# Ledger of designs, part 7: VH-VL binders against Mitochondrial import inner membrane translocase subunit tim50 (timm50)

Target 1, 142 residues: Mitochondrial import inner membrane translocase subunit tim50 (timm50), of Dictyostelium discoideum (Social amoeba) (q55c70r191to332)
Amino acid sequence: PGGKKYTLVIDIDALTEITKTSKYPTLYKRAGLDFFLDHLRKDYEIYLYFNGNIPQNKYEQLQFKIDTNGKYFTGLLYPETGIKERNQFSKKIEMLDRDPSKVIFIDAASPYDHPNVINIGKFKSNSKDKLLIELLPVLESF

## First folded at step 1 (VH-VL)

Design s08 (framework fv_satralizumab)
Fold by ESMFold2-Fast, scan of step 1:
Structure s08 (fold): chain C 142 residues (1-142), chain A 121 residues (1-121), chain B 107 residues (1-107)
Amino acid sequence: as target 1 above (142 residues)
Amino acid sequence: QVQLQESGPGLVKPSETLSLTCAVSGYSISSGYYWSWVRQPPGEGLEWIGFIYHSGRTNYNPSLQGRVTISRDNSKNTLYLQMNSLRAEDTAVYYCARHKYTFGSGYFDYWGEGTLVTVSS
Amino acid sequence: DIQMTQSPSSLSASVGDSVTITCQASQDIRNYLNWYQQKPGKAPELLIYDASNLETGVPSRFSGSGSGTDFTFTISSLEAEDAATYYCQQYHSLPYTFGQGTKVEIE
């Protein structure tokens, strides 16, 4: 049968640790990132979400460092550059032009209690985490 | 200080294509916000046409989708609206406006002065 | 599409009066609603955002309240300069939609 497709929105901090963001960003990928995205892109629309900590002029460069062959991401979601949110929640399912019941957020920072939000925390490059590897079979079961 | 200024032809004929420009000053259109077009027929209410996000992504009101294209020129800091197959009911004042579409603040904060477009033979 | 219905469509009041306008959404929009003032020949101007927050520089006589489907906009002591059409607008879902407007005239 054809199966049912979902939309996946991933906070960049859940996938990478980025340093020297202002000029020449050094990007460290979370363990299993390329494998994770390569498997899910076939059944999910995948959007990369940039939070307010990254300057807009680095978004395209950082996307290409993650997705060198341009094959993972359907699109990018940007916050307003230099503008602080009055609410500490930065994730909003309704901002997507999609059925909210078919949108899943992979979140790094906000304390957002919602059935469609999976919080895996910010990636720290000196860690030994395997969270993306452990999450993959869960998302593949949808 | 952020300012938006619309311009275009005042009179267009039915079945023609409308082309409007919106010059933005005081803020770079590629740096943030959603940039929308909103219209208002004389004596009537406001209708949202569509937006372009600072990333280049667009979304259009389904009632007008297929007739509308919104684009931009980052080097000129200018927004554009193109609407095909004009009808008399497309007569309206056309505004460009900046809109925040985030969880903490969702509103149109700056508007242009508007430009009247009359569709008549 | 989410339909926004304002009541009344028009009203006349005297300087010093308290004026109330309501706005109903056809579905739950939480607090994702703004109020704008439009004077004749001018572009709309933001007064209230996110249902109840007063925009900077807007007089304190303007206020908003409500959540879900029912919203209220109040001018506590009407001034002559408040003669205008007022619009509610939801940003919960695309397409963005506005109420039909409420015209406030000064007697």
Scores: ipSAE 0.000, ipTM 0.512, lowest interface PAE 14.1, mean pLDDT 79

Design z01 (framework fv_zagotenemab)
Fold by ESMFold2-Fast, scan of step 1:
Structure z01 (fold): chain C 142 residues (1-142), chain A 118 residues (1-118), chain B 112 residues (1-112)
Amino acid sequence: as target 1 above (142 residues)
Amino acid sequence: EVQLVQSGAEVKKPGESLKISCKGSGYSFTDYWIEWVRQMPGKGLEWMGEIYPGDSDTKYEKNFKGQVTISADKSISTAYLQWSSLKASDTAMYYCARLDYDEGFDYWGQGTLVTVSS
Amino acid sequence: EIVLTQSPGTLSLSPGERATLSCRSSQSLVHSSGNTYLHWYQQKPGQAPRLLIYGASSRATGIPDRFSGSGSGTDFTLTISRLEPEDFAVYYCQQGTHWPYTFGGGTKVEIK
């Protein structure tokens, strides 16, 4: 799709932290996020995945804060309300109309049984990790 | 005013399960992380983990992951720390505290003493 | 993980004297935002810890002005300008800049 071989689905919690202890919440980007997305968008179609812990009416606002110029993301994926199914990931991939073997999921939660899941954990804004910078060469090698 | 009230002291035997509580009042419970801190007898403070009650998101220090479970029930403004099988090495004072990102652990519970002996 | 080293382990002083407590970090505690998340807590025997100083130098609500914090990067100091009887306690530093959160080993300020 769009001439790209793979699809990347990234959990928003792997890229950002929204400050939850402040009356004036701030969205913090994981180190290297803009560099990471700017490089991968050339070879991947990229979907931003919301995991259900964010009210739906804030999805577009949060996407805009990450991708102000609308250049990184092909689209957004939303969880379906009330679903506790173990196959939630598979259902979302079906909705994309893509070959599941060519979809790579970057996840913030504990890993589940799927061959194309890379778990980098939730981002915490007081961390100085470089996980996105370290992950970039791995994804570029695909 | 803001208060964190913890459950009372516990005396248990190795292998028994235990669940202790931390109840918040005087503030919006779902807007602040709750921290759990251990203090072994005569020793210093150790951070164990945290929970955000609004969505039950948890983080654990590596030495406590798999040893304890942190949970919360936002309908009664209460956070929990739970062991499925206690060890003698779990004997300690356990504190809960509220996290403010700028001010640190700004309010603390009074502590729950857990004694595990045969 | 960040190691916080407090010194001395024990200070034996009389009321009216000045106390100076040190906390040294294995890495810089300056966050990418420019803030320093280094906090000091006071713990009296049989009691829970109480927040004393946050962000290296800001006094928490209700804390007397005889308490002051200073320092930046890796070296931090808590000063009590004139000890009162109620100040004899254990003092802990704690960092929130790097995950996981860590505490220093404590400095006991005891009566001579």
Scores: ipSAE 0.008, ipTM 0.511, lowest interface PAE 9.7, mean pLDDT 82

Design z02 (framework fv_zagotenemab)
Fold by ESMFold2-Fast, scan of step 1:
Structure z02 (fold): chain C 142 residues (1-142), chain A 120 residues (1-120), chain B 112 residues (1-112)
Amino acid sequence: as target 1 above (142 residues)
Amino acid sequence: EVQLVQSGAEVKKPGESLKISCKGSGYSFTDYWIEWVRQMPGKGLEWMGEIYPGDSDTKYEKNFKGQVTISADKSISTAYLQWSSLKASDTAMYYCARSEYYGSDYFDYWGQGTLVTVSS
Amino acid sequence: EIVLTQSPGTLSLSPGERATLSCRSSQSLVHSSGNTYLHWYQQKPGQAPRLLIYGASSRATGIPDRFSGSGSGTDFTLTISRLEPEDFAVYYCQQGTHWPYTFGGGTKVEIK
């Protein structure tokens, strides 16, 4: 909880590209990521979502690489084992225990057409874009 | 062990439709992108596009966008490359390969290739 | 698009000799992250390509140590220190630093 009206759930693939190593993944940030999160944290609870492709023992390490001072994220979310993919969206909302109409998802890719889901595509560091900077004023208008 | 198995050779006439397949096994299909690469007879390799089977997100090289459709069915670990109307210039070997969901976009495992011959 | 120029087009050598293959990029392949996404593949006639080297210098799993990659920025080299009979093939470089991904034209290493 916080006194903020809206909750953001951001797929880590929408923010970063992660190259795997045996011990320590290398993480590349999407352009404007720190500016984007620093602005939105004032009005939003922000949850970082780790999809099923990320090993569980890397969650805290990856969060630290994005948010070294612990100032951006309210908490972490990850997929529930044994739940069909179709039900993962509703399970994320259930885990948050928030009004679904006040939760906005920023996804790398979503199979579902939903008014509260914004798909900005998976970030690959070999491609440069300004999508986070372009998205910021839209989210600030909420 | 990791395998990508492609459908068999095709002989078609111009104007016909075609859908070729690439089936992954021995790994989690939704942990990797599937890459499509064309090799025209006697020529080099050309990247066509890719798909992430977990959500069917696709990317195409500009010269192939609108010429082919890439799709996937993760329930059977299979990706597809399809033409609505073939041209003689589509005659080529088509390879699928995989690349890690996170990574430097290198193609670590390849299918054996599907030869497509289009002639009148 | 990034153009990768491989030279020579054909390299005629005998088993036991050293092969040096060049790949030159029209732009730097050092990404803003500091990584270099330049990879090498081997293709034998009638077969699919096989990954040899990724990230300019990292040897792929199962690849013999006679294969090595080097270079940075725009100039890259694949070296085969002592050619074995099974090494006579076409070699391709490929870049992943800039969208879209592109391949070089290939270098054919053939027996003299």
Scores: ipSAE 0.005, ipTM 0.542, lowest interface PAE 11.2, mean pLDDT 83

Design z03 (framework fv_zagotenemab)
Fold by ESMFold2-Fast, scan of step 1:
Structure z03 (fold): chain C 142 residues (1-142), chain A 119 residues (1-119), chain B 112 residues (1-112)
Amino acid sequence: as target 1 above (142 residues)
Amino acid sequence: EVQLVQSGAEVKKPGESLKISCKGSGYSFTDYWIEWVRQMPGKGLEWMGEIYPGDSDTKYEKNFKGQVTISADKSISTAYLQWSSLKASDTAMYYCARWEDSYYGMDVWGQGTLVTVSS
Amino acid sequence: EIVLTQSPGTLSLSPGERATLSCRSSQSLVHSSGNTYLHWYQQKPGQAPRLLIYGASSRATGIPDRFSGSGSGTDFTLTISRLEPEDFAVYYCQQGTHWPYTFGGGTKVEIK
């Protein structure tokens, strides 16, 4: 009762666009990202989910670009090597030793309808959307 | 009243540094992107770049990247545009504007800062 | 990057006449959300630009109903149904769909 109430699992593609045209990828943050994470870390255990289109040796570098001081994320989640990239609620939950009813997913693309999955779409850096800011009061209502 | 107030006109020589400001008031400064737009004498509008004051995330048009630095101090609701070494070709009117969502345009603009660079 | 071409460059008209201004994009301005992020601004001599139309067809707050925007995809129009003396200005279209955000070259509406 005195700990963090919910676990939040966020697909990195819902938070950032990563330019892969250069040897050193450039990371663009969705508007309000730092405010969003700083607000939610107080009440949420937050995990960052990587899908598999990014080489493993870049995961720590990209996490550091989002969370330079190491204060937002409880941990990172990776797909198992050889597994097809699919939005599978049960597979993501299996990566966590948590009560499924208290885990909320923020996905970039979801092929299915599930009560614990919030789809805000892939972030494109050519957009000035405010979806993270609009999502804050929804998540705070939990 | 929602407004953006820019610093006053500047007259500089080539090679000098300059930092101009854009101060927001009457709204939540961290909820809007701040855009910088250049207008050379007798020419049209050019988007230079932007900053999100909430996290200081920046984007630059490629021709301005490395030529200017955009920054913000959210504690005083102020955005900045800075040159380390001015050129005569930097002579222009510089506007700041706020932009929330791409669907809504730049709805509030500063009055502009005229920068004149001549020897 | 997206190029916006405005035509004509200059439009010479008298008060009371209708003005029709064109803005053509090198690529579709329909965003993945389904929205079109094409905006129109007015700039009077010695003044900062003023937002007139956002999202191709929505009037900004305080803008008179004589101003209207239309179009989709790559072809957009700003119409001023009956020019008032205060409407003689330069008009710019601007896109917010793809970074970097670009402006058209402007159309100057001047007194004949």
Scores: ipSAE 0.000, ipTM 0.503, lowest interface PAE 19.7, mean pLDDT 82

Design z04 (framework fv_zagotenemab)
Fold by ESMFold2-Fast, scan of step 1:
Structure z04 (fold): chain C 142 residues (1-142), chain A 120 residues (1-120), chain B 112 residues (1-112)
Amino acid sequence: as target 1 above (142 residues)
Amino acid sequence: EVQLVQSGAEVKKPGESLKISCKGSGYSFTDYWIEWVRQMPGKGLEWMGEIYPGDSDTKYEKNFKGQVTISADKSISTAYLQWSSLKASDTAMYYCARHEGYDFWSFDYWGQGTLVTVSS
Amino acid sequence: EIVLTQSPGTLSLSPGERATLSCRSSQSLVYSSGNTYLHWYQQKPGQAPRLLIYGASSRATGIPDRFSGSGSGTDFTLTISRLEPEDFAVYYCQQYGSSPYTFGGGTKVEIK
């Protein structure tokens, strides 16, 4: 079957904590991340969004650590840091040719209060964190 | 306060060995690359190479490979630049700098410089 | 190797005047991330360089707002809107688009 009903755009900070002072990025996955993505990939197109000043040569390495078998993500979206970068980003979204009402954003630190934006907060390597597991039934209900 | 403090000025003769230092303080020394930059008298800045003190991984600009050795001692938060045999053409100001890893790879803090004069 | 060409080599101006410094790259420095890895450093006489502008247009901590960076692709500009006595210095651009990390030849801003 070829159709996906919805599109997810997920902020990497909602899924992972990344060490900023390391020679190489060290990535800690939020509890239930693999289960969460494996379940949603069947019904969603999933885009991974980078919102920090992480050098571009680290994006593939970070994606590989999250998605070792290359099965979760449809593509990557780069940070909106300036006006020119935001223009490029908005054109990329336009090229997806999707109904905006069927695009859901999962953010860590968005200033936006919007029906299609779910803010689950920044991940801080908390082993008691269950937010992805609690969010899964909500997304499956769409 | 992040600070890089370099060793004092050196006056040497051709053929002599030399080791100059760059001591970091006010941050985690093992988590940032240290850069070495040469400035010949009246000339611009030249990148020489870098070291990651956490594992002593080094990279050199091709024209400096074999001319100098870059090393670090993480127990005293110090990086080194060394010559086995100095030439008059090594006369220059040498700077160390810290390389920020996540914000655009800029050289955000610099040492005060070590002047090396090589003459007979 | 990416070559950075700065012009003019020397700019002779008086305090209060506007300074415009150019840095041209042999290759485009805009990457797929949208980030531009071009930085500007200021070196005052007898002192070490200091970071002035990073990512083509972002001012480093403690840098006065009279300094601004602009440009994209291959052409970049550093502007000092009103020169103060302490601004007479040599300015270097630098790229981190590819190894090695190269600097421009510098522009000396000197008192007329």
Scores: ipSAE 0.000, ipTM 0.514, lowest interface PAE 13.0, mean pLDDT 79

Design z05 (framework fv_zagotenemab)
Fold by ESMFold2-Fast, scan of step 1:
Structure z05 (fold): chain C 142 residues (1-142), chain A 120 residues (1-120), chain B 112 residues (1-112)
Amino acid sequence: as target 1 above (142 residues)
Amino acid sequence: EVQLVQSGAEVKKPGESLKISCKGSGYSFTDYWIEWVRQMPGKGLEWMGEIYPGDSDTKYEKNFKGQVTISADKSISTAYLQWSSLKASDTAMYYCARQTYEYSGAFDIWGQGTLVTVSS
Amino acid sequence: EIVLTQSPGTLSLSPGERATLSCRSSQSLVYSSGNTYLHWYQQKPGQAPRLLIYGASSRATGIPDRFSGSGSGTDFTLTISRLEPEDFAVYYCQQYGSSPYTFGGGTKVEIK
């Protein structure tokens, strides 16, 4: 992996909310997201996982909203038919062809019983949300 | 409770005008597209068109464009389906439904339906 | 427009049996992301349709686990693993991949 020791896979629902208050799908970033990604990209190979139910042609627009200059993410992971199982963690890791012990998953859905999965819940456009800022020191300690 | 409540059954003659309603409650009405679906007696479901109540933007299925008018009044959380001149072929059950991106554009909440009967 | 063809038109089955319903699309509904905008609805006599499955395979809130959806591309299946008396109804597939949003002709699951 490009000189990094760890791989981080982040569910887009943990970082953003696709708002129903807009006529078309739009995206709000979780507080501290740019700061969070800018610090972690130095030590982590970062993949963004699209787990939300949005029109396929919106993915590129939404990715651009998160990473306008293309500097945070090593790559993008897309959902596959049948991925809604207990083994989602293993399936997502297998897509990367990496050592599973060095992959950390940040998840928005119900947590898996696995030490490398961190569940921070779905983002709900709450301006007082500090979860990414609180999580950063934990990940930096790896 | 999120719900859509439609107006009552109508019995009309050909050439008469009609406006039926669909009132939303329990959610932010202006933030969701409202869909109109026709079901002719003994037949399946046909999408007619949709409206976004926040700005009253409308989309129609080609065969219904010019045959009906879809509108909304966001001040009372109500969408409307209107005919200027009814035909016997308009006899059908009419449903309104809410579309949500949370369910990949599926229609998650449906009104109970308005039966429109057009006969001489 | 995208045409959805459901088969069979009628399934005559008894409670406890497995029901398998087919929906075929005139165009592929698989996008490069793997997302599929195909939904299943249940309609009982005299009632409005009810959302069962969205995105080909996800159960809507409150839908029992005996209902499952599968498939990709042009071929989709709704499965009811063990029919309950309340499951005898008409089932419709619908696509959201392209406007206009079209429905299949429906499959009636009736008691034998």
Scores: ipSAE 0.016, ipTM 0.565, lowest interface PAE 6.3, mean pLDDT 80

Design z06 (framework fv_zagotenemab)
Fold by ESMFold2-Fast, scan of step 1:
Structure z06 (fold): chain C 142 residues (1-142), chain A 119 residues (1-119), chain B 112 residues (1-112)
Amino acid sequence: as target 1 above (142 residues)
Amino acid sequence: EVQLVQSGAEVKKPGESLKISCKGSGYSFTSYWIEWVRQMPGKGLEWMGEIYPGDSDTKYEKNFKGQVTISADKSISTAYLQWSSLKASDTAMYYCARRGYTYGYFDYWGQGTLVTVSS
Amino acid sequence: EIVLTQSPGTLSLSPGERATLSCRSSQSLVYSSGNTYLHWYQQKPGQAPRLLIYGASSRATGIPDRFSGSGSGTDFTLTISRLEPEDFAVYYCQQYGSSPYTFGGGTKVEIK
């Protein structure tokens, strides 16, 4: 696949807080998100992962809110019927025709032991964390 | 359909250089890691290292780092294992293998290349 | 590194007998993914190894049902329920839990 070094799969909850999903979701971005994605898209295929907490008819709307310029994401990942395991790395990336050892998952679930998973927890809009800013040099060094 | 075909047997003297090959066919060569495994005469299997041909990313077992070079040419679907200066202790059968997704098993193996280093 | 210890080193049996081969890992190979990264290979003289069992208990494509794998954590077993003449070979366990990927020392199954 297309000249990129690695594939990066990012759980939407690690990047954003979505406070209302019933009508029009309000989306808050984690600090440095746009800078983070703009830098990594040059060397990574980046997939946005929806973990089943969001109705399918909202996926494209939420992608647009994050990626307004249409430049960050290679594609979207969402579980097919029957895949509901939040801590199953292999299940989450089965839709990619890629070697799992070249896939890095940035996850919002409770921490679990997997060498290719970076857990930064769910983003809460009232936090002042700099986790994306701190993570960027690590991923650029790959 | 998937095949890994290795270069033929080699007889060398200590201090000589050598490059052996492993050619993949029947699958997307750039999408799978290629593994190198050594088997010394009468002994077991030793993992040496691996390469991802899509971007030439390599990993080595500590005892082989600096001793051999692993490379790949994706335009001809071929991986290589190279020595700059052979030692008698390099005498062994060398296998390449494809690493499968998810479980990381070695699902397809080359037939092996016998390397004999003697004076 | 993870060390795999196979026992016995040699198992001398007759055709029709049951073979039980052990592999012990220096650390747990159970991961939160639910997968167990332990595999078994068969090697006959002059041939490349062949994948038999992956993920501790799943048979690879084309492998007869007389071969079965079991175990979890650190202790694993390969069982051949009724030895056929073609089963006399060396068997290796391998782990993919962490790099470097290591093999056990092998168990030779030979004719009595």
Scores: ipSAE 0.006, ipTM 0.526, lowest interface PAE 14.7, mean pLDDT 82

## First folded at step 4 (VH-VL; framework fv_enfortumab)

Design a07 (from e05 with heavy chain V101W)
Fold by ESMFold2-Fast, scan of step 4:
Structure a07 (fold): chain C 142 residues (1-142), chain A 121 residues (1-121), chain B 107 residues (1-107)
Amino acid sequence: as target 1 above (142 residues)
Amino acid sequence: EVQLVESGGGLVQPGGSLRLSCAASGFTFSSYSMNWVRQAPGKGLEWVSYISSSGSYIYYADSVKGRFTISRDNAKNSLSLQMNSLRDEDTAVYYCARETWEYDSYGMDVWGQGTTVTVSS
Amino acid sequence: DIQMTQSPSSVSASVGDRVTITCRASQGISSWLAWYQQKPGKAPKFLIYAASSLQSGVPSRFSGSGSGTDFTLTISSLQPEDFATYYCQQANSFPYTFGGGTKVEIK
């Protein structure tokens, strides 16, 4: 797959929060996001996952807000429209023509436990977490 | 107050051109995506074009592709629609409409009063 | 392109009536549907977004429901100011498409 050994799929809610401090919405990036993606893009093909909370017409625009230079993401993934997703890791993997054992999910709110899923929780802009920075050496060890 | 005001409509012959403008006030124009929507006399609403807040993403209805060009000037709080090769079926009231920015809330929440375009000989 | 079909095209009703308007998408659009009200000679007014969320300032007698392909706008007790044409619009994908409209007129 594009010369990379592994595929990384990241839920947008694990990377960003869109919120208002007044009547104007602002997109906040999780601490270390750009450093994290810039390091992993060399060894991983990286897909940005939309969990159905955002209309499809916004996907490319939101990708651009996160990846303004178009250098991090290989592509976008999202559930089939009209089908309600119920914590189905296998359904997410079916969107990729890849070996499931070589796909790692970074998830925001999954209640399921799976060896290829790393749940770091939804990003809240009012928190001072360093989860992306702490996760980076783990993913680099693969 | 939040307001959109269209201008530039008029009578034009088939094959002619018109440029519509929409002036925004009362909000941060550069934070919102904008749409053009038209309505032919006695008919329903038809979406025409979309431009993202930055101007980087632009989409058109199939009926106007290659003939109409949407653009914006965030420094002047202005939206434009350049209409070329006009046809009788382009006769309509043209509205500019603001699209909500919230990622979980989409719809055109503010509309101008419209400007009338009549394409006839 | 996603086709939006509204029914009925018109309905005659009396003040106090419950009015139901339906909107069907040719493919799934999740909840990404908006409803608009248009009175003669005026620009459309934003009523509902995300299929069921009422825009601020819109009376509680208006409600929306549905997901996927089938959507409904309900006016629980029609008032004189509610005689208008109503439009649904899918906001899931480009090109955006509107339903043909439903005219609510006096019986």
Scores: ipSAE 0.225, ipTM 0.707, lowest interface PAE 3.1, mean pLDDT 84

Design a12 (from e05 with light chain N92Y)
Fold by ESMFold2-Fast, scan of step 4:
Parts: structure tokens; C-alpha cells; sequence
Structure a12 (fold): chain C 142 residues (1-142), chain A 121 residues (1-121), chain B 107 residues (1-107)
């Protein structure tokens, strides 16, 4: 349900790396991901953004690997079918009926013009970064 | 033996309703996403609806949105399609089809025999 | 929605002929394309996935190629049992869409 002050939209590539060479996909999580989402879900509406690189029939399989108990995400966002443009995601935010100034995007690589974007880059499984851990206090300060 | 068997088709008047069922056997039904695909007499294939393995992700063709509802019962190995506000254009053979589970495989590998829906006065 | 266009709508060919069917997507779908065979009065049969990967049990005379927007199904030496209508289907995004079909008639 609603009642949150801000909306957080997170690009799946900022949170995970997915191997495509296996018969079954292996999903690697960025350090602190579960802790990060578990804390923010209490104050934020959290939407997982599937960029155009992932086919829609794989969304449930991938969401389940990230959010096994269905407790982190308010919903999913993905590009409109038929149109691949820089501003496609902004149109999707309008469909959520949210004030754009209160939507924060955590991005791997920005495909759109949005005022509240935090770019933490694509996650690579051989990385030992602490970006989610460092970002959590900043988002909690809002 | 892996099988899908559709039922529930028939003759119905415009504006009426029908419920189609698909009974699955010979495989772990709860592990597969499912589709409904239809084919009007003498015409090509038209995708109708998709439901994920858990039932949490559901999609519809634009022509049926708001009128058709897809659902599944994993305990009973069954898939359903509730069709409301039926139109002449909905006349078709309706197929139930299983979708592959592998990440790199995205095709409907098992199909039922189809059930015929005729919308006519 | 992604529109799938197949050509030709029908082809009449002799046993032993090479048959080529083309499928075009209105936007890029990478390799998220499947091909199906449908014989009269029967449900479709899954032939090819990922644009070029042959399903187990499908004869090697069938092959697929392409990526992005332009795809091809080829039957290298047509057999009597290949009398059927062939459909491409994109599985990139919802709604899923099929091509209009190509009917292959054996003389």
C-alpha cells in the first residue's frame, strides 16, 4: 500500500549481474543489497526497473531471485512495447501518477532526462564495491 | 507422457461469457509459465494471454484486456481463461500452451489440441 | 506493439526444393524469436528458438538465422511431411506477436 513520501526506482543492472551463458541464469547481488532494500522499503515505494535488455517473460524468475519473499518491491517498471527512446521511462513514471520531483532513480546508465538520478554504475560480480552500503545513509536522510 | 487438454468451448451469444480450462499432466505444472493462443477460422495464430509459473505476472493482448482473465491452480494442475463480453471477433480455436523454463529458450514447446469457441446468435 | 511481418504468404514448391521464409520485426528483438510448424487441423509444433537453435527432434534440413529485425527460416530439401503453415513469434516483450504465417504447399 501507499503512504510513502518518496518513490525509489532502481535499475536492475545497478543491483545485479546476470550470466546468460548457463542453461539456468545465475544472478549475482551487489554487496549489501538485501540489507539495503529491507531498510528502504519501510519509507520508500520501491520499483524495480527492467531495462530493454531483459525479455519480459523472465521478469518473475529474476524478481524472485532478488526478492524471494515478495517484500521489497511495490512494483515493476519496464519500457513501453514498440517504442525504444531516451524518454520512454519518463512516460512510464507519469503512468504511476507520482510527483516527478519526489521520484529518485538509482541508475546503471541513464536512458532518460530525469532530475533525481543517482548513477552508481553497472554491477560486475568480480567487484568488491561498497556503493549500496555507502548510499543507504544518504537515502535514509531524506 | 506430457499432455495439455482444453475444454469449455462452445456456442455463445455476443455479450455472453465462457470459461475455458486446460488440464496438465505428465510434468511439474507449477514450474512452467502458460499461454493462451487462438486461431480464427482460416486465419493465423494470435497470442491472447500469459501467466507466470507462480501466477504473479499476467499479460494480455490489447484486444482482450478488461474482458478476459487468466488464472491457474497449481495444486490442481489447471489453467483457466474467463472470457466476458464476447464479440464475433473472439470466434476461434483456443490453444493452451506451455512455455520453456530455460533462460535461453523462449518458445511454446507443448500445446493442447484446442477447444472451439463460436460467438454467434 | 511489435508487428511481425512474414513473406511470402504462400509458396508452392516441389520435393527437394529449397524453401526460404522471411520474418521482419517492426523493432529490434535481439534473437528472441521462435518458429512454429502447423499442419492442417493440428496444434502448432515448436521448431526453432533463439532465432537459430533447432529444437530436439526437428530434422536438420530446418535452419533459422537472423537477429535484430530480420529473420529467415530455411528448409534445405523439402519433404512431403513439410506440407504446413509456418509462423514466427517474437518473445521479447508483451504482448507476444506472431507473423501472419507462410503456407508451404508440396506439388
Amino acid sequence: as target 1 above (142 residues)
Amino acid sequence: EVQLVESGGGLVQPGGSLRLSCAASGFTFSSYSMNWVRQAPGKGLEWVSYISSSGSYIYYADSVKGRFTISRDNAKNSLSLQMNSLRDEDTAVYYCARETVEYDSYGMDVWGQGTTVTVSS
Amino acid sequence: DIQMTQSPSSVSASVGDRVTITCRASQGISSWLAWYQQKPGKAPKFLIYAASSLQSGVPSRFSGSGSGTDFTLTISSLQPEDFATYYCQQAYSFPYTFGGGTKVEIK
Scores: ipSAE 0.343, ipTM 0.732, lowest interface PAE 2.8, mean pLDDT 84

